# Designs tried in a protein design chat: VH-VL binders against q8ssq3r676to911. Part 8

Target 1, 236 residues: q8ssq3r676to911
Amino acid sequence: SPQDIAKQLTLIEFKLFQSVKMKELYHKSWTISKSKFENSPNIMSLITMSNKIANWVATEVVTTPHPKKRVEVLKRFISVAEHCKKINNFNTLMEVISGLSNSAVSRLKETWKSLPTRYVNSFNSLQNFLKTDENWKSYRQTLKTKETPCLPYLGLFLQDINFIEDGNSNLSSENDWVNFKKMNLLTSVFTEIQYFQRHPYFSFSTHQNIQTYFEKDIVILPEKELYAFSKFIESP
Below, E stands for the ipSAE of ESMFold2; O stands for the ipSAE of OpenDDE; V2 stands for 0.75 times the mean of E and O plus 0.25 times the DockQ between their complexes.

## First folded at step 1 (VH-VL)

Design i09 (framework fv_ivicentamab_arm2; at its last look DockQ between E and O 0.02; V2 from the best seeds 0.00; counts 0 for: pae E 15.9 > 2, placed apart)
Fold by OpenDDE, look of step 7:
Structure i09 (fold): chain C 236 residues (1-236), chain A 121 residues (1-121), chain B 110 residues (1-110)
Amino acid sequence: as target 1 above (236 residues)
Amino acid sequence: EVQLVESGGGLVQPGGSLRLSCAASGFTVSSNYMNWVRQAPGKGLEWVSIIYAGGSTDYASWAKGRFTISRDNSKNTLYLQMNSLRAEDTAVYYCATDYGSSFYEHAFDIWGQGTLVTVSS
Amino acid sequence: AYDMTQSPSTLSASVGDRVTITCQASQSISEWLAWYQQKPGKAPKLLIHKASSLESGVPSRFKGSGSGTEFTLTISSLQPDDFATYYCQQYDTYPYSGYTFGGGTKVEIK
């Protein structure tokens, strides 16, 4: 079921999230092409997983040639996304929404038109929740109020860290001492991450077959192929 | 035209082995969730095994250890290796799939006509 | 594993009759239920998926309903071509626990 998928993805990605060490977030290490896997291995693992899931979502949609079945695929993923939100897994939520928002999927106008209104509304609501307007206001407000367990969207933490790093010098302009303001900003982000890491989803049971499916069985198409398949199943 | 054709059924003695084949046409076996389902004479349907597009496999609890599902991509053919066969394994064996299978609901909309396996001394 | 119980096991009816078959799950499977039709010597044919969605080409006289643990297949007006055995199937926990079929319901001529 969509709920099962949401739960198992949560377990998988939370483990990855929980494995992230604060040292991996130092000096924007995850952005350095030559050393990001060495210096930020767990961050990179989670990013890789996120990209994998997003691409998988798109792949599943565009490789479903039967129009009615394709609509059901959309419904199923929207349901997965709904469950992700319900269980405060915003990282996986973002992945699913990203996949469904892929250009290869979004161009399928007839498919989306055939989607029942309740699912369209749900999808739009979820997109709205993840909108970047006012610096992710909706999401940040929810994140602030949500109880644990919670898997936050890591990408936003990374963005915030980048912003802090780029916007602040390491040394104070006054005396060439350590910029404590910058350090406090970074510490705040790190503290928040660590808070979420301390509260796993203990109530969820591992379903090994589903996890194995995500590990070994999902198919991911290159971006160009996604679009090609999309055009094939639904002509412009 | 999408089609599945089972073969390899026949008479086998208890304790014997048999390999069933399911030839697919009109679609690629390696791109779909492929299943084996059996039906004893006069009885209901019973799921046996599945192979995923990625190649992972799963089995009914009773089938584990005796049955092996596999495929040959070059031949676009699904297989079921059956070992240590018992009288109760006597059944028509069907291959079935959700054509165009994806993360969609995996009900079986494509079936072969089945092949009869009879286990008897 | 889920247990699926169909009732009745056999049903005698006449052409034009309204026929109802019930499938009960041992626990909630939401709407993840399929109905199949099987005629003697033939493979099963998928009729309905997700409890109530008709497959392409299936006559509108077939209707699936239900959710959770109770499901029904209704034939509004039985036709000669409808005499067959019908099976329900759950796929709620796929791929974790596999598939489970009901015991079947034979619809025969009265």
Scores: ipSAE 0.259, ipTM 0.723, lowest interface PAE 1.9, mean pLDDT 92
Fold by ESMFold2, look of step 7:
Structure i09 (fold): chain C 236 residues (1-236), chain A 121 residues (1-121), chain B 110 residues (1-110)
Amino acid sequence: as target 1 above (236 residues)
Amino acid sequence: EVQLVESGGGLVQPGGSLRLSCAASGFTVSSNYMNWVRQAPGKGLEWVSIIYAGGSTDYASWAKGRFTISRDNSKNTLYLQMNSLRAEDTAVYYCATDYGSSFYEHAFDIWGQGTLVTVSS
Amino acid sequence: AYDMTQSPSTLSASVGDRVTITCQASQSISEWLAWYQQKPGKAPKLLIHKASSLESGVPSRFKGSGSGTEFTLTISSLQPDDFATYYCQQYDTYPYSGYTFGGGTKVEIK
């Protein structure tokens, strides 16, 4: 069921999130291609998992050749995204929405036209929640309540750290006031990450068949093949 | 359903090396915190090392520098490379994880059967 | 990491007895303590996690209690299957400083 899938993905991704050490975030080390897997291993594992899930969503849609069954796949993923939001798993929510927004999926106009209005409205609502306008206003306001357990969107933490590092380097002049402000801002981000890491989803139980599926059986396609399948199932 | 099976134990002389394996089935090692725990004959349990889901590692202070935990995700297998072995390393070595039906941080609910390492001249 | 002191090291008891084992941590570990049972030649078996939560399939005669630095495992009416060695373990995962087992308590037939 979509509820079970959302919970199991939450357990998988939260273990990765909880593994992240603040050392991995120093000096934007996850962006340095030669050493990122050595210096930011848990960040890189979470990024890799996020890309895999987003690609998996797109793959499942474009490899479902029957139009009516393909609409059911869309319904299923929108339901998974709804449940992710309900359980405060915003990281997996972003992955699923990103997968459904892949160009190979979004171009399937006949498939999207067949989607019942309830699911169209839900998808639009979830996209608006994750909209980047006004510096992620809707998402940040939700996160400000500090409701737990919660798996926040990792990408925004990383973006904030990049901004703090790059913005203060743009001042270029060595300045004790700027260094103090930079350190306070970084510490604030690190403290927020650690706050959410400390509140696991204790009430969720592992469903081994679903866990094994995501661990071993998931199918992903390269972006080029996604688009090729997409053109095959709905010609221009 | 889920299980861990250790192998690679045996008799080795002091100063020698061994590589232990722990084959996982029913789940993937890369999604879990994987541990080694040892027990000398007639003695208690002693934690040896952990590899986190993201690949970082930690060790008991006495093991650091001599033992290396690693994994091969394509084979779904955990390893313990043990170098410069001493008589006091004689023990049954278990692999263990916090799998469970409830989320546990690191309570070990799944254990292997253990593999015996004997270091003797 | 944290030192774990387990007492007694050996305990003689009869079937039907109430058995109590204690475990003390050198610093607070909150609720992050587990209890294991081990029989000769077998791997340890998790009985209790998070100080007081029974693992599935564990008989209700086992009860864990405590928080902070002092923890207790109680067997309300000892059965023949309960003669074994029991270990406590701290598993406070933040910050990671290693995992520590208590020295063990061997529960023997009197």
Scores: ipSAE 0.000, ipTM 0.462, lowest interface PAE 15.9, mean pLDDT 84
Fold by ESMFold2-Fast, scan of step 1:
Structure i09 (fold): chain C 236 residues (1-236), chain A 121 residues (1-121), chain B 110 residues (1-110)
Amino acid sequence: as target 1 above (236 residues)
Amino acid sequence: EVQLVESGGGLVQPGGSLRLSCAASGFTVSSNYMNWVRQAPGKGLEWVSIIYAGGSTDYASWAKGRFTISRDNSKNTLYLQMNSLRAEDTAVYYCATDYGSSFYEHAFDIWGQGTLVTVSS
Amino acid sequence: AYDMTQSPSTLSASVGDRVTITCQASQSISEWLAWYQQKPGKAPKLLIHKASSLESGVPSRFKGSGSGTEFTLTISSLQPDDFATYYCQQYDTYPYSGYTFGGGTKVEIK
């Protein structure tokens, strides 16, 4: 069911999120191509998983050639996204919405036209919640009011740290006030991440078949193949 | 219409080898998990091996090391390479998959017609 | 890893009878159980998945029930077309051990 998929992805991704060490966030090490897998392995594992899920969503849509079944696939993923938001899993929510917003999927006008209004409205609402407008205002305001357990969107934390870090890192210079302010901002982000890491989804139970599906059965097409399949099922 | 058509069965001597084929139509083997299931004459069904959509494989404990499941995406065909065959391997071999809507449920709703393998001297 | 015990091995019945076949798992498999029908010389046909979900085109006289370790397949009013061998199958344990089928129940005419 969509609810079971959302819960199982929450368990998988929360485990990865919880494994992230604060030292992996130092000096923007996840952005350094030559050493990111060595210095930020758990961050890279979560980023890899996020890309895997987003591309899986797009793949499932474009590899469903029967129009009626393809509409059911859209309905299922929108329901998964709805449940992710309901259980405070914003990381997987972002991934599912990203997959459905992939150009190979969004171009399927006849498929989207066949989607019932209820699901169209839900999808639009979820996209609006995740809009980057006013520095992620809607998402940030919601996150501040959420109690644990919660799986926040890691990508936004990484963006914030990147912005804070792009200045001079010498904390013993005559710019001590600027360096103090930077250290204070970094510490607040780290503290927030650690707070969420301390409160897992202990009430969720594992469904072994769904876990094994994501481990072994998941199919992911690269971007060029996604677009080729997209054109095959709905001509431009 | 989705279909599986098997071939390659026959008579082999103990210790011999045989390769079975399963041609798929109406869907792609690279996007679905595929299974081999066997049935000895007058006996029940016994699972042999699976190849997952992603390409990884699993085997029944008695098949590991002797049987190899594989696929050729360009021919949309599943294979089972059987080595060191024994009299106990005599059975009808079926290929099976799930083309239905339940992506994580491995019940088999599509079966081939089966191909008979007889291991006898 | 799980043993699947199916009973009875053979069942003799008449048209119109209510027949019940049972399947017992050696440990809990939740609802991850399928039922198949096999006629002589033919491949098995899926009847029920997820313990109780009837496949499209399967007559409503077939009903699956149970969870955990105890499962049943019931045919409420046996028809001539129902004389066949029935198998249960668990699909809860992959990737470790794969799938396990029950020993089968042959439903034959009395």
Scores: ipSAE 0.000, ipTM 0.445, lowest interface PAE 14.7, mean pLDDT 84
ESMFold2 (binder alone), look of step 7: mean pLDDT 88; pTM 0.919

Design i10 (framework fv_ivicentamab_arm2)
Fold by ESMFold2-Fast, scan of step 1:
Structure i10 (fold): chain C 236 residues (1-236), chain A 121 residues (1-121), chain B 110 residues (1-110)
Amino acid sequence: as target 1 above (236 residues)
Amino acid sequence: EVQLVESGGGLVQPGGSLRLSCAASGFTFSNYYMNWVRQAPGKGLEWVSIIYPGGSTDYASWAKGRFTISRDNSKNTLYLQMNSLRAEDTAVYYCARDTGYLEYSSPFDYWGQGTLVTVSS
Amino acid sequence: AYDMTQSPSTLSASVGDRVTITCQASQSISSWLAWYQQKPGKAPKLLIHDASTLESGVPSRFKGSGSGTEFTLTISSLQPDDFATYYCQQYNSYEGYPLTFGGGTKVEIK
């Protein structure tokens, strides 16, 4: 069920999000190849999970060779995305939309052409909500309502912290004011993350079979293989 | 503020090699698809190469075997290694960021100002 | 490779004119098409993505339309700042199918 999938992914990813410690965000530790898994393990776990889900979405589409069943797969994932937005799970929403927007999936013109108008309109609306123009205006306006429970998009927090760190790095040791501004900006991001971490999805119940599927049984094709399967099911 | 700054361009003889760099700041570099796009003097835009967040790469057919795109996420830097350069490779080379996230491929929302590569004897 | 053909290559117009630029893909790219504006000596600027969605800060006189293989960019009332070269770009490919740009359309003063 699309609703059950959305709820279970919310529980999995919220647990990972809640586990992120503010110290993992210090010194852009998640960007340092040699030590990122050691110094930012929970951030890397969530990033890894995000890539895993996005690639799983693309894999499910390109490994469904029957045209009618492939359209049903697209409909199912669009429904999952709709439910994610409805329950304020913007992290998984981004993952599903990213998977459906993968070039291996987006090139399947006959499949998308066969998709009913309702689903096309929904997909376009969800993409519009997640567009990056005006510094993520639509998404940020929604997040400012502070409605809980909510699983915000981690990638945007990481982007903001990276900007703050990089924008103030060269002058921070020479100028106490610049250092002070940097600390205040970082504190505001940390405070927002902690606010959402404090409000779990208490009303959601665990479905063990679905959770086991995502943790152990999920099948994901590497990027190169995604495109090969894409060409096999719909020739260029 | 998102910034992309290219460097490494210059004059090189046919058959020579050159390595371009693009220093990225103001965003989580590792989560984005990154591209190289070139433009010959007075001509149109031509896509060169893409590197995915996961490290996979793709190239224009004419670039395969001669050009190698790579990234160093710890330095927030994108590279383009150009070998066996030809006169027709003369162009301004732009670094460009996709609007997407993780595996999402999309149009380019931010571009650097470009670096000129001149291949001439 | 997806072949992207723009027409016309050059267009002469006056302030206040309605101008239309077309872009054709050699095969269907769904709505995965963007439009860029480039002024001399500057990097391109993204105007429109997903064929018809305007970027923030882009004036409402710019409009994109189309899907599949035929796309148009329309400027309803040309302003002095709009004299530039415009490019379409498809982003429906990877690993053997490069991202491709149209040849460009130069909009110059009449």
Scores: ipSAE 0.000, ipTM 0.388, lowest interface PAE 19.0, mean pLDDT 84

Design p01 (framework fv_potravitug)
Fold by ESMFold2-Fast, scan of step 1:
Structure p01 (fold): chain C 236 residues (1-236), chain A 121 residues (1-121), chain B 108 residues (1-108)
Amino acid sequence: as target 1 above (236 residues)
Amino acid sequence: QVQLQQWGAGLLKPSETLSLTCAVYGGSFSGYYWTWFRQPPGKGLEWIGEIDHSGSTNYNPSLRGRVSISVDTSKKQFSLKLRSVNAADTAVYYCARGYDFWSGYYPFDYWGQGTLVTVSS
Amino acid sequence: EIVLTQSPGTLSLSPGERATLSCRASQSVSSSYLAWYQQTPGQAPRLLIYGASSRATGIPDRFSGSGSGTDFTLTISRLEPEDFVVYFCQQYGSSPLTFGPGTKVDIK
């Protein structure tokens, strides 16, 4: 069910999130191609998982050749995304919405036209929640008021740290007080990540069949092949 | 929604210590400087100092020897102590939410209701 | 410390008129760290504008800010009765944080 899928992905991804060590966030080590897997292994594991889930969502859509069944696949993923938001799993929410917003999926005009209004409205609402307008204002405001447990979007923390690191190096000595605030911001990001890591989803139980599916049976097409399948099922 | 509520002593004698507390309801406590200001009767605002969730402080140099700000992260409260008060410390004191680390450019968007402090002999 | 000067000290206008308030800094202030506040007697200040030109949440569009370097302006396009109060500019880019002395908008 969409609810069970959302809960199991939450358990999988939260375990990866908890494994991230603060030292992996030092010196933007996750951005250095030559050494990122050595210096930021758990960050890279979570990034890799996030890309796999997003591409899995797109793969399931474009490998469903029957139009009516393909609409059912869209409905299922939108329901998964709705439940992710409801249980404060913003990381998997971002992945599902990214998969559905993939160019190979978004170009399927006839499929999207067949989607019932309830699901269209839900999808648009979720996209608006995740829009980057005003530095992710909607998402950030929501995160500030959320109770634990919560799986925040790791990518935004990484973006913030990157901007802090780059911005601080460019500030002049006349702005020392602003530099102090930027250093304190870096500490605040680390503290917030650790706070969420300390509060896991204790009330969720594992469903072995779903866990095994994501471990062994998941099918993912590379980005280049997604477009080929997309054009095959719905001609330009 | 974020709301700041403050309390503390309103009447003091010279040489006593002013103690005020501000409680934060709603929102994240991390990512901000929690700040104290004062406003003497008929005058402008004066910044006293600020504290973040980790206890890091910055004070106005004019008050540095007399002021201390502390934080209780479990209660989402921060407190001002101003030692050796005199008549010049008579003012309305305000707590406020300062620098928004997440947006970077938002200064003081939520304020406490204010506390009138009178120092008289 | 950065000293902020506001002019005029008192601005006398009628409802419906345009108000233009000036704030000048003793040294250059990044526009990212300049704010405007409104204060009704007996109340805490209310944030109007931050980053010199960004309107705070819930603030009517008749309020706008502009400026850079040492010269900043707050404009109220059409004064309403509740706008006849005191306005302060503030810099938050260097320690100590400093405010202007205020401009009182008064009824003619």
Scores: ipSAE 0.000, ipTM 0.404, lowest interface PAE 16.1, mean pLDDT 83

Design p02 (framework fv_potravitug)
Fold by ESMFold2-Fast, scan of step 1:
Structure p02 (fold): chain C 236 residues (1-236), chain A 122 residues (1-122), chain B 108 residues (1-108)
Amino acid sequence: as target 1 above (236 residues)
Amino acid sequence: QVQLQQWGAGLLKPSETLSLTCAVYGGSFSDYYWTWFRQPPGKGLEWIGEISHSGSTNYNPSLRGRVSISVDTSKKQFSLKLRSVNAADTAVYYCARGLYEDSSGYYYMDVWGQGTLVTVSS
Amino acid sequence: EIVLTQSPGTLSLSPGERATLSCRASQSVSSTYLAWYQQTPGQAPRLLIYGASSRATGIPDRFSGSGSGTDFTLTISRLEPEDFVVYFCQQYGSSPYTFGPGTKVDIK
C-alpha cells in the first residue's frame, strides 16, 4: 500500500513535470504574482500539487484522533517517503517530508515518541538527505549518480535558476562575457530537466482508483485548521 | 555479491576507546541500515546500534553515552567507537547489513562481517 | 525491552532425528518480526529464518520456522552432521533488538 501510493504519485507528478516547457522558466516568470499562472502554468500546476500533497500528509495525521492509529499513519507516510527515494522520486519525497515536518505535525511529541526507532531513524535520514547544507550536497551527489527514470525535486531547479538570474542581473546585457556565462549556466539546468523529462516510468501501472482519489477525493485542511486539530489531539 | 570486511585494534586497556571499521564491497550502500553487534565469550549476541547511509543512528540504551557510529558514504564504510572500555566489553564484535523485510522498514541481518575479537585487560 | 528465552539450553540428539527449538518472548513480537540464526563456533552468525517462517536464500528445506505472538519454534526435520551447532532467535519488532541466549544442538 505505501508502495502503490508512491508509484501512483510518481505517475501523477511525473506527468506534470514532463509538461513543463522551458519558456515557463524564462525571466523567473513563475515568481511574478500577476502573471505566473498565464506564463508558467505547468510549473504552477506542479507547485500547487506539491503543496496539496504536503498539506494532505499533515491533514491525515492531525485528523486521526486515536493515538495508536496516528502512529500507524506516521509509519505509512515514512514508508511512502522511503519508497519515493528508492524509485528516484525526489519531488514527492520532499512533499511527504515537508508534510511530516509541518508545525502542526512536528509538535505532536507523544505521537513521535510512540513511533518505533526504525521509523524515527528513517525519518531523520530522509531529512538529512534533503538538508540544504553545503548547497544541497547530499541530494546533488545522489542525483548525479541516479539512472532514469527519475523525478528530481523541481524546487531546487527553480532555486538554481533564481540564483543564476539574480547573480547576473546587475550587469549590462551588452557584456557578452557575462551573458555567455549566464546562458551556459541556464542551458545546463534546462538540459538536465529535459533529460529527466525524456525518460518516463514506463514500468509503472496506473491504478485509476488511487489517481481519482488524489484528483477529486483528497481532503486537505488549511493551515489554521491543521493547527487547531493538532492542539485538539495533543494539548500544548 | 556483497561482502563486509572489518578491522581495528583488538587489544585494549581499561578506559581506552575501541575503534572498529567495516567496509562494504559490492551491492548498494544506500538502501540498508548498517549495524554493530557483540558477543561476549560464552554468551549471546547483543545489538549495539545501527546507522543509515545518511548518518541517522540508534543505539542500545544499555551502552549509555559510550557508543557512537559514523558512516562514510563515499568509501562505503561505517565505524564503531566505544569509549571508556572495561573488562565487560571483552567480546567478538560484528558488523552486519540490515535488510528490509517490507515497506514497514523493520529489518533482519543477512550479511555479516568476519568478526573482531576485542580483549580488554589491564 | 523484549526478553527472549530459548529452551532447551542444550538439545542432545542423533543425526537423522527431528529437532524442535523453542523461543519465547516476554511480550508480543510485532508482525512476527522474529529471526533465527545458526552459529558455528568461531564464525559469524548465519541467517536461517526471518519473519518467523520465511527461509533465507540458500537455506535447506529441512529448516522451518513457525509461531506468532510470544511463542516461536525452529524445526530441523532431519539433522545432518553440520547442524550440531548453536541456534539463537532474535526479535526486531521493537528497539532495542534482542536475542535469545541460544540453544546448543549437541550429538548424543
Scores: ipSAE 0.000, ipTM 0.384, lowest interface PAE 21.9, mean pLDDT 84

Design p03 (framework fv_potravitug)
Fold by ESMFold2-Fast, scan of step 1:
Structure p03 (fold): chain C 236 residues (1-236), chain A 119 residues (1-119), chain B 108 residues (1-108)
Amino acid sequence: as target 1 above (236 residues)
Amino acid sequence: QVQLQQWGAGLLKPSETLSLTCAVYGGSFSGYFWTWFRQPPGKGLEWIGEIYHSGSTNYNPSLRGRVSISVDTSKKQFSLKLRSVNAADTAVYYCARVEYSYGPDFDYWGQGTLVTVSS
Amino acid sequence: EIVLTQSPGTLSLSPGERATLSCRASQSVSSDYLAWYQQTPGQAPRLLIYGASSRATGIPDRFSGSGSGTDFTLTISRLEPEDFVVYFCQQYDSSPWTFGPGTKVDIK
């Protein structure tokens, strides 16, 4: 069911999130191509999982050739996204919405036209919640009020750390105030991540069949194939 | 959704201590820097200092030795004390939040408190 | 400390016109740490732009910022009646954080 999928992905991704060490965030080590898997392994694992889930969502849509069944796939994923938001899993929420917003999926005009109004309204609401407009206003405001358990969107924390790290002047040596300010800003991000890591989803039960599916049986098409399948099922 | 309310001060005499408090309503208090500014009549703003929710502070060097900022996380409040005031300290004082995630930007402000130092 | 100079001190324009406000720093300032504020007399300042060019939450698209190094600009593409107020630039790259003296935008 959509609810079970959301809960199981929450357990999988929270375990990865909880494994992230603060040292992996030092010196933007996750952005250094030659050493990122060595120095930021858990961040890279979570990024890899996020890309995997987003591409899986797109794959499920474009590999469903029957129009009525494809609409049911859209409905299912929108329901998964709804439940992710309800249980404060913003990381998987972002992944599902990203998958549905993939150009190979978003171009399927006839499929989206056949989607009932209830689901169209829900999808639009979720996209608006995750808009980058006004620097992620809706998401940031919501995250500030959320109690645990919660799985925040790691990608935004990584963007914020990049901004903080790169914000210092490149024209002169750092002074004590610039270093102090930078350390305080980084510490606030680290503290928030650690706060959420401390409070797992203890009440959720593991469904081994779903866990095994995401570990071993998931099918993902590369970008070229996603667009090719998209054109095949709807050729405007 | 976040609102800052400030109170304290009024007419002060030279050499007295200014004391202002800012209370935060809505949103999270933890994970943010909280700051004080002042604005003399007809002049621009001057940054006084800031405090992280854990109590770490940083102050404008021009006011160091006279300024102290403290925080009470349980009450979601932070306070400014400025010692040995003189006529040059006459200003409207503002508290504000520093947005931590994308730079030290000041996004929510208190209503301001007029402090007059006169003999 | 870094001193910020704003020009002009007063800018007299009509509604619908474009306003260009300048901020100059005595030393180089990272664009990531340059902000613009709007202030109605008697009220607290309102954040308009941070990081030299990023609009703050709720700020209309008629406001834009640009610049780097020592020269920064705030542009208001089409002045609305509520825009005839005072504007301040701020640097938060170097201690102490400093503000410009302000530019007053007056209606003709």
Scores: ipSAE 0.000, ipTM 0.343, lowest interface PAE 21.6, mean pLDDT 82

